Miniprotein binders against q5jf28. Designs and how they scored, part 9

Target 1, 318 residues: q5jf28
Amino acid sequence: MERERLIKTVEAILRGAGYRVARLDLKGSCFDLVASRLFLLLFIKATVNIDTITEEQAEDLKRLAKFFKASPLIVGLRSKSGELEEGVVYERFGIYALRPETLYDALLNNELPAVFAERGGLYVRINGELLRELREKHGYSVNELAQLLGVSRKSLLNYERGEQAVSLDVAIQLEEIFDEALAEPIDILRAKVEADLNVKPETPLEREVFERLKKLGLGLVKVKKAPFNAISTEDDIRLLTGIDERKTRSTIKRAEMVAEVGRIVNSGGVFILEKTKAEVVSEVPLIPKESLEEVKDADELIELIDKLKKEIKEKLFS
Key: E = the ipSAE of ESMFold2; O = the ipSAE of OpenDDE; V2 = 0.75 times the mean of E and O plus 0.25 times the DockQ between their complexes.

## First folded at step 5 (miniprotein)

Design g3 (at its last look DockQ between E and O 0.29; V2 from the best seeds 0.00; counts 0 for: pae E 4.7 > 1.5)
Fold by OpenDDE base, look of step 5:
Structure g3 (fold): chain B 318 residues (1-318), chain A 102 residues (1-102)
Amino acid sequence: as target 1 above (318 residues)
Amino acid sequence: SPEELEKKIEELERKAEELAEEIFKLLDEAERLGDPEAIEKVAELIYRAMFLLLRVEWLAERLREKGDPELLKKAEELLREAEKLIEEARKLLEEVKKRLEK
């Protein structure tokens, strides 16, 4: 399968599950899809080989997910070790990675995966309390059940405490012995990730813009691998903020993508340029950096953005 | 024979690819019609079909590796189910077109 087909497939799965989806056509982005349904928000990197994601992309993906209270996902087909299995959760840089099939089952069939890959083996987490109850109900001692499973007494006690993951083979044997599901599902849709939100600007222009936005009361989350350069935030205000020296074809395309992403994540968009005339692209204002000197606070910046959107809408319909 | 098995695998892969191309055309058509109700009704069918086709491709690869005849039967079953879903989606889109032209 090609990358384009993979992205289309993932988009299809998300839309079929009733998600609102924005797709990015941006090479090197930390995400290719953003999807929202009710209180679930997903940032998805689609890559045929999950080992092609860079650490920088993964850190930005986790940063976006943490900021928006979303789950990051990698959707792919293979790794360096071979094809990904259906129903198996992999991990890269603290992000769950899975096949499209596994995502389909989770979203459309409400079947969360329970199997995860670690160190070249397959494992599950077992409901340790249920395991103990079943063991006692069937009259097995810890030693008897451990011997039956071919595991140590210590390992079985760690399973019953939830302190140790079980090999898939031992998990299957347990479910066969007790005729009951013991594997704990992995909630890939509510993955909690850690990320540093305090990333410094890289360019002189980004530094200048960041310092000005901070003077307006805005907090800034730098993002490197997205159609925007930062998220500007104050209370309920969230702006996907692009920063460019000049208007280019890339600026226009990124502004279009920012509009689409903004609809999914309930955020406005703005591009701040070193040199431009005020313009709006796909409801995203392109403003000169000097416009930031004309406003006193974040609210006045939002008012300026809304005014520019309105003036252009009036010109298009007049 | 191994040669007959490979020929059957290639035919499964070919049919899955043809149906996948058809699905993408139907998706593009649904989007162009701009009818949200049409998109919603057709989307479920198309997406289920896409999933089945992906499984067919995967089963074809596994069949090439393992040579298990049960995998072939399962792949053929999923392919037939995908064909039905695609045809249902196509019919729904044609009904929507006829409504929009009136």
Scores: ipSAE 0.157, ipTM 0.586, lowest interface PAE 2.1, mean pLDDT 88
Fold by ESMFold2, look of step 5:
Structure g3 (fold): chain B 318 residues (1-318), chain A 102 residues (1-102)
Amino acid sequence: as target 1 above (318 residues)
Amino acid sequence: SPEELEKKIEELERKAEELAEEIFKLLDEAERLGDPEAIEKVAELIYRAMFLLLRVEWLAERLREKGDPELLKKAEELLREAEKLIEEARKLLEEVKKRLEK
């Protein structure tokens, strides 16, 4: 109820800001929305309580964001500690978390947040070089300014070197003293994340399929919490790759979601099944694993995929 | 009585859900029109209305804990404000439809 309302609100914000959006309906997925506008790409997990995201979901979200050069976001309303504050950036597993109001301000009002939550309160990062210039121009020693702010001289030196954030109260005092904007906004739209892209296959079938794809020259990025099992890549080729034993209702729904995500991230899709007759679901081919033995390299796999899609379109329109 | 208060809280929550559904139907209608400026303005109204409805749900939780009549009045005020935003969004969409038909 509350979660559905949150997801629809986030979707409305994104579409109102001119983003193309795909929404997933997949329980346990590492993201609920993927959205693009111009050169920006966002993967968003919408959770009412931001502490419900699991480490496994967060690591997959970061893997997708790193691979696609996207910004991962968690959008929510509260944490285990209470309500999230509007305009404040939180962090879970190295991913920024924030309220929908904060996302709205960033996207529709061009107002990036600057305040983040840490143990001990609210903090701001500041332009340390500008702080040093202002201090020297106004004739303050490091010790004199530190005394005025109620901080240690070591902290002030760290602020000027860009090595330490200031408390919100100190940031306000600095603006009052120097009459200059010192706060550095948090670029939630271009967040950089670290992720371990070396994840092992979950099943014997996945292992077999990954080995066959690697023989074709494709690199693989395995994910666990998405409608696809991996991303298969070489040069400019990108395939959202699903793997199943056979075609089920779940397989069909995942293929439909892969098609939607693929449109947003400019990637093709394919499902490789242990037992199936070749077909296409929502522009995503479902092929038997034996088809991987019929091609020599990644380019021939793409040709096979394109040929299958063309043959099925001809049957439908002839 | 506790039963009387619980019925009022349930009515607040029911109405909030009805309004949320209506707001998102208006978003779907705006997208069918294909006018980016209209979509942006309707989204702004939807965001504001949805934020009010989230506040109503928060107040309903507080009402179950405290039973404060002022909280009940505040929740009802927020519902009325959300209804006004829905009407504003509806009028905006009708104006856009008329403009595009010219």
Scores: ipSAE 0.146, ipTM 0.580, lowest interface PAE 4.7, mean pLDDT 87
ESMFold2 (binder alone), look of step 5: mean pLDDT 82; pTM 0.802

Design g4 (at its last look DockQ between E and O 0.14; V2 from the best seeds 0.00; counts 0 for: pae E 2.1 > 1.5, placed apart)
Fold by OpenDDE base, look of step 5:
Structure g4 (fold): chain B 318 residues (1-318), chain A 102 residues (1-102)
Amino acid sequence: as target 1 above (318 residues)
Amino acid sequence: SPEELEKKIEELERKAEELMEEIFKLLDEAERLGDPEAIEKVAELIYRAMFLLLRVEYLAEELRKKGDPELLKKAEELLREAEKLIEEARKLLEEVKKRLEK
């Protein structure tokens, strides 16, 4: 399968599961899809080989996920070690990685994966309390069950405490002995990730714009690998903020993508340019950086954005 | 015979691949029409079909390894179900197209 087919497949999954989806056509982006349904928000990187994601992309993906209270996912087909298995969760840079089929089962069948890959083996977390109850109910001592499973007494006690993951083979053997599901599902749709939200601007223009936006009361989350350069935020205000020197074809395309993403994540968009006339692209204002000197606070900036959107809408329908 | 079984497996794989290519064409057509409601309904059908086809491919590989005739029957059943879903998706797209041309 090619990358384009993979993205279409993942989009079809998400739409079929009743998600609102925005797709990005941006090479090198930390995500290719963003999807929302009810209280679930997903940022998805689609890559045929999951080992092609860069650390910088992964950090931005986690940063977006943390900021929006979303789950980051990598969807792929293979790794450096071979093909990804269905129903198995992999991990890259603290982000769950899985096949499209595994995402399907989770979204459409409500079947969360329980198996995870670590260090070249397959493992499961088990309900340790249930394991203990079943062991006692069937009359096995810790030593007897440990011997039956070919594990140490210490390992079995760690399983019953939930302190140690079980090899897939031992998990299967436990489920066969007790005729009961013991595997704890991995909630890939509610993944908690850690990320540093305090990334510094990289360019002189980004520094200037960030300093001005901070003076307006806005907090800033820098993102490197997205159609926008930062998220500007104050209370209920969220702006996907692009920063460019000049209006280019890339600026227009990124503004279009920001509009689409913004609809999914309930956020406005703005591009701040060193040199431009005020205009609107796909409901995303392109404003000169000097316009930031004309506003006093974040609310006045939103009013300026809304005014520009309205004026263009009126010109298009007049 | 093992040769007859391999020929049936190859036919399953070939049909699954052909239907998968048809699915991608239908997705591309749905995207071009730009009707969000149509895209949603078509995507549901197409996606279910895609999943069935992926299972057919998996069952074909398992059948190659195990030689179990019940895997063949199951693969053929899933393939027929996928064909029905694709045809339903195609009909839905044609109906939407006719509405947009009016």
Scores: ipSAE 0.299, ipTM 0.701, lowest interface PAE 1.7, mean pLDDT 90
Fold by ESMFold2, look of step 5:
Structure g4 (fold): chain B 318 residues (1-318), chain A 102 residues (1-102)
Amino acid sequence: as target 1 above (318 residues)
Amino acid sequence: SPEELEKKIEELERKAEELMEEIFKLLDEAERLGDPEAIEKVAELIYRAMFLLLRVEYLAEELRKKGDPELLKKAEELLREAEKLIEEARKLLEEVKKRLEK
């Protein structure tokens, strides 16, 4: 299938660029890949048609990116308007979208894109201060250069003030006139995004568990489209937190994904169930919700989690 | 005819799938060798082939929409280029394996 090949291609690009990568196999998830290298962290949704990402997926992708100080990306092949162009950055819901070739160039050739698509065509943001300096050095008035470029005087002033991007055609003309690199790259690896972190619990069990975690001093970032229900945090504690009524096949698969994601984002994982006996799946504890009453704060919760993980490790080697 | 065009599109997609599976086999093999400097050119050929095959899939969808014979010709050209890159990668990978046998 086309989507599977896209995901494998993106994964291969990331690994070839030296990233540690975790791939999710969860339909409807807000991301398909999470990858890290040094200080860079990427959450990537891979979708053949970038217009199929839903608002819920996009908002959750931005929530994860904001929380983990990561860059969210959509990698795709086409939009409703046709094939995405190589080297062009698109945007959906405030998230950059681009072709795998563009990602490849950024990661393996150190060539960040500079061209972005908006209503009306392709644009480039330029170094306005350098433009002013070059114009003055070459003896052009604002009006003279504007006439040469076929733009209004007001537009040229806005370019120099950094208040307006130039069309791709104007950017090419400027490079021809001044023989200087004026384009500012788009830092797809460190994108800043806005996200609404106030998301209500989806079930009565989630509400109860969130209330108990808050009493332990943990903050919560709820997500809807991930293998976990929330991120539980206090200071340097980070727990990818799943919630279910009972252990099912789906619970086990999600715990396995949480373990893989956790290795990439350097976070622990835990599943809190309505009823279960304590156990560990892929280094992710599954504990009954009553265990939250056995601890007084977040530090003791972490101690409980670590104790359970140690106990299963000792069983495996005995 | 529309029926003849659909058969050609299906053959493009089938061959692209076969070549993509070969690409991932070669990529896995290259990663296992553990000598990145000797493998750099092999990996480059593999990525180039991979991108050509993604383009073929786009052209297949455009063919269903437009039926343009030039798109079919372009898709077949890209398939041949991908095949050539894959064979070159296989040969270079075999050369690296022979080097390591010594």
Scores: ipSAE 0.485, ipTM 0.792, lowest interface PAE 2.1, mean pLDDT 88
ESMFold2 (binder alone), look of step 5: mean pLDDT 83; pTM 0.815

Design g5 (at its last look DockQ between E and O 0.67; V2 from the best seeds 0.00; counts 0 for: pae O 2.6 > 1.5)
Fold by OpenDDE base, look of step 5:
Structure g5 (fold): chain B 318 residues (1-318), chain A 102 residues (1-102)
Amino acid sequence: as target 1 above (318 residues)
Amino acid sequence: SPEELEKKIEELERKAEELSEEIFKLLDEAERLGDPEAIEKVAWLIYRAMFLLLRVEYLAEELRKKGDPELLKKAEELLREAEKLIEEARKLLEEVKKRLEK
């Protein structure tokens, strides 16, 4: 399957589940889809082979997810070891990876996956307290149940404490013995990830712009693999911030993508250029860096952005 | 022959592509109708069909690598199942259109 069809499939699943979705047509982006429904926000990297994601992409994906309080996901079909199984959660760089089918079941059937792949095996986390209660209710000693499962006494006690994941085969056997679901679902929609938000600017222009935005009171989260270069933030203000030397066709396309992403993540967009005339592309202002010297704080910057949007809207309808 | 096998693989891939395009058209149509009931009734069929086609494409690639005739038979079975689901989805959408035009 082509990457394009995979993205369309994932987009369709998200839309069918009632998510608002923005799609990115940006090669090398850390995400291809962003989706929002109520309090859930997802940043999704779609790739046929999940082992093609780079560490840099994964770090940016986690960074975006952490900043926006979103879940990062990799959706794919294969790994280096073979086809991904349905209902199985894989992991790359601390990001859950799964098949479209597994995402479908989670979003549309409300069936979260419980099986995860680690070190070439399949495992499940079980409710250890429930396991103990069921063991005691059925009159099994720890030794009797451990022997029945072919595991050590120590392993069974670690299962009952929730300290050890169970092999899939042992989990199936436990559910068969007790006729009860013991598997703990993996909440792929509320994945907690760690990321460093303090990434330095890479270019001289980014450094200059970051220093100026910081003087305006804005905090900055650098992103490398997105249609924007940073997120500028102060309190309730969030700006997807592009930084370019000059207006190019790539600048326009990225501004369009920033507008679409901004709608999903409830954030404005701005592009700061070394040389440009002030203009607006898809409701995203392109402003010269000198305009940052004309404003005193972040609020005045927002006012400038809103003014530019309004003036262009008035010109289009006049 | 290897040539006959490759021709069959190409035909599987072609059919999977054609059906995939049809599925996306049906999805776009369901979205354009804006009827939540239509979307709900059709979505399940369309998504299942999509998943079947993804498996067909995988089986076609594996068939190219392994030359196992059982993979061909399974891929052809999944294509037929996908075709049935797509046709059912199409019929449901046409029924919804007829209701919205009244």
Scores: ipSAE 0.212, ipTM 0.632, lowest interface PAE 2.6, mean pLDDT 89
Fold by ESMFold2, look of step 5:
Structure g5 (fold): chain B 318 residues (1-318), chain A 102 residues (1-102)
Amino acid sequence: as target 1 above (318 residues)
Amino acid sequence: SPEELEKKIEELERKAEELSEEIFKLLDEAERLGDPEAIEKVAWLIYRAMFLLLRVEYLAEELRKKGDPELLKKAEELLREAEKLIEEARKLLEEVKKRLEK
């Protein structure tokens, strides 16, 4: 079980670097691990072949990362083209992808990667202003340095302006010529991503629940590939919100995962069901959709949730 | 023969899983000791062993597809290297335990 060993390895790296970690066991989820340390938050999809991540998973991973101001990552071992190289950053759907060894170096050795893969090979972004200064200090004209590197004058000018990345071979030559660090690291721990947060409800029940939540003043960020259906939000309120027609074994497992994720991202959880008696699973309330009509606004919903958790906890221990 | 090769592949996979389980046990034990220097040294050995075992599993899968004797040799070599690292980690952990008992 190559995937299980990969996930365990990534979890061990994160815990060894001092992260609090929650691991999901949900088939098809957009992430397998969420991890927090101080002000850093990572959502990680661990997949042996990075080309198996779907567009829906990637877009949801980016939605979660954008909402929580986290860095999304794909950690894998190979692509359709072969094994991933250590120290190289790949990209799928705008999300950085890398080997666990590269993550290890970033987190435990404080060595961020600088090499990225694109069509045609391996590349590095360099400090163009420093390159120009070093060239002038060493007495090279633009033409002389370009000829020494085997690149055009236009390319060298673009490097100095910060408009183009250099090939890995050119980066190595530059560091040998100038004996200076020119490579700009890739900050995989604070990556920012763009995501379309306007996703429509998938079912009539979701639509009905979302409309009721909006009437309470809550904004919604819909996701498709997570243990919850949406994030409900108003000012400082954040609820990982699940929706089901009835309580099943799957509902209970998802509520347990929502509780664990919520601890890492400092958010509450709730499941809203078509029909159920109010109850609590792992500090996550399961309530019938009719409860949404019994409250006036988001604050009253939070009060209902807190009251329910308190009452059920007291009854269970009486 | 194909049957003999499959038995060798299954033994590689069984050993890799056995060593992987030992790795996580050793990590737990190292954490319990609370000695930062010992934890760092043990962890370094264990992470390197983890990475080797990931490659052994990849090679085992490729060996089923290709049947190349060189892939088998490489997988066995990486397994032995991982096993060596795990034994070094175990010895270091036991040395730390003995010193702390004093």
Scores: ipSAE 0.454, ipTM 0.782, lowest interface PAE 2.2, mean pLDDT 88
ESMFold2 (binder alone), look of step 5: mean pLDDT 83; pTM 0.811

## First folded at step 7 (miniprotein)

Design h1 (at its last look DockQ between E and O 0.68; V2 from the best seeds 0.00; counts 0 for: pae O 2.4 > 1.5)
Fold by ESMFold2, look of step 7:
Structure h1 (fold): chain B 318 residues (1-318), chain A 102 residues (1-102)
Amino acid sequence: as target 1 above (318 residues)
Amino acid sequence: SPEELEKKIEELERKAEELAEEIFKLLDEAERLGDPEAIEKVLELIYRAMFLLFRVEYLAEELRKKGDPELLKKAEELLREAEKLIEEARKLLEEVKKRLEK
């Protein structure tokens, strides 16, 4: 109930900040929310304890973020070490993690966080050039300011060159001494992440379908922890692509989620099944794998998808 | 006694759940008005209350581990603050509804 409340709170914050939002209900998914506003796109995993996120989930979250040029984000309340602190950015598998209060401040008060946690405590990156200018303006030598702060001369030089973050205590002292904002904000809304986009098919059916899609000229980005198996892409074509042996209740629910996610990330959806009659679930076609032999390239696949959606709509109207 | 402390913790958790349900009800009502500027303060109060309730739940968990009476006092203070924020939000929302009645 605490996790559900957390997800609803994050969704409310996003909508209040003008984001369009889709929420997933999929156990083990790499994200719970995807949100879009103008040129900003966020994939968010919400979890009470951020240490429960698995490496596999994190890698898929980063793959989606890298592909869609989105910022991945974890919103949580605590870790193994206790409660997460408001205004502090943590990292889990290279993904920023923070409390909903910190997200609220960033989105609704335009106050990005500046404090991050790592080994040894809390730290802040500072504007080193401004630090040097302020030190010189106030008449401090490097040695004098270092002594005042209780740090080495070498550390102070590193701060001024932007080569080292300061402890939170030093950041507070600097603010008191100079009465000037030196802290560099952390752009949690435009985080860039590294991800290995080369993931192999998980099943023989998946491999067969991926090979056929590649013959149509589509690139594939495989994911394991999402309502779809891959993203199929060429130029501006993007398809959230699911693969199943047959239509099941799980297939239907995943197609519904693909439709919702697709609206946010401006992508189409399709499910390729070993055995099925061509149909449409929530604007997402479910087609037999044999249909892939009936088209010659990605454009024709899109035409087939659009045709099926149009035909189903016409039958519903009549 | 441990038995009496557990009763207090359960009451905190029960009240927090009740308030959380009220918060989401107020959020739904505020969003239905469709006037973001008019409900800005209402939403601010609601979010502050939400955040306090997450803190109350954490303190309840810590109370079961430690039994520290200062944690109980703090949790009860935060819960009362959340209650007041929710009541203020409800009253302000009613005022906004009447104003938009024009």
Scores: ipSAE 0.702, ipTM 0.885, lowest interface PAE 1.1, mean pLDDT 90
Fold by OpenDDE base, look of step 7:
Structure h1 (fold): chain B 318 residues (1-318), chain A 102 residues (1-102)
Amino acid sequence: as target 1 above (318 residues)
Amino acid sequence: SPEELEKKIEELERKAEELAEEIFKLLDEAERLGDPEAIEKVLELIYRAMFLLFRVEYLAEELRKKGDPELLKKAEELLREAEKLIEEARKLLEEVKKRLEK
């Protein structure tokens, strides 16, 4: 119940902010929504409890985000410690996590959150140079201001260097003392994440297909928790690549999802099967793995994909 | 009684679900109309209503744990506020439909 409402609310927020949105109905996926507006791309995992995301899902979400130059987000309501606060950024596995309200403010009100939760406390990053300038302008020594704030001299010097986050209480006191905003906003829409893109194939069929695609010049990023098994890439060519032994109802559903995601991330889709006739599902070709021996490079593979899409259009209008 | 309290909690949860279903219908309708300005205004109201419903669900869980009558009163207040926002969103959509039919 709550999860479905959460996803629909997040979808609504994104659409209201003028994003193009694709929703995934895939259990265990590393993302539930993908959204694009201008130069911003978001991969969103929606979960009521943010502590339910697995490390494997988080790693795949970071891989997608890094590859597409997107921001990964977790949107949720609670954690193991309690309800998430509005205007507060949490973190799970190096991914920002926040409430729908905080996302709403960021997207529709242009209000980025400045407060983050760490180790059971609330903190902010401050402009350390500005803090130093204000301290000197008001005639405070490092010792005097540190004593006024109830912090160590070392802590204050670390604040002025930007080497240490400030507790929310101390940040409020600083802003009150100087009558100036010091808190740095957290750009949740442009989060940079690190991820290992060099994941090995898990199945014999994936290994075979990856070897064939590599012979065509394609780079491959394996993804475990998505409607596709890999992203195949060469220069400007990007293919959301599904790999299955046989056409199943799951293959069809995943191909439909790949078509929707592909439109948002400006990428084609293909499914490579061990055994199938060439067909197209929701503009996504299903091709036998043997078809990869008929093409010489990635461009010929794209031509094959486009030909298959065209032949089906002609059959629908004939 | 604990049994009367549980019935009230179940009623809160049921009403919150009914309102959420209504919100989803309004969302689908707003999307079908294709008017960006109308969509923006309706979405704002719908989001506010959804946020209230999330708080109602949280309060219902807390009420089940603590049995505090003040939590019930607050949950009922938030439901009434959500109902008002949904009704306002419905009216705005009807006004937009009337403008597009002319």
Scores: ipSAE 0.133, ipTM 0.569, lowest interface PAE 2.4, mean pLDDT 88
ESMFold2 (binder alone), look of step 7: mean pLDDT 82; pTM 0.796

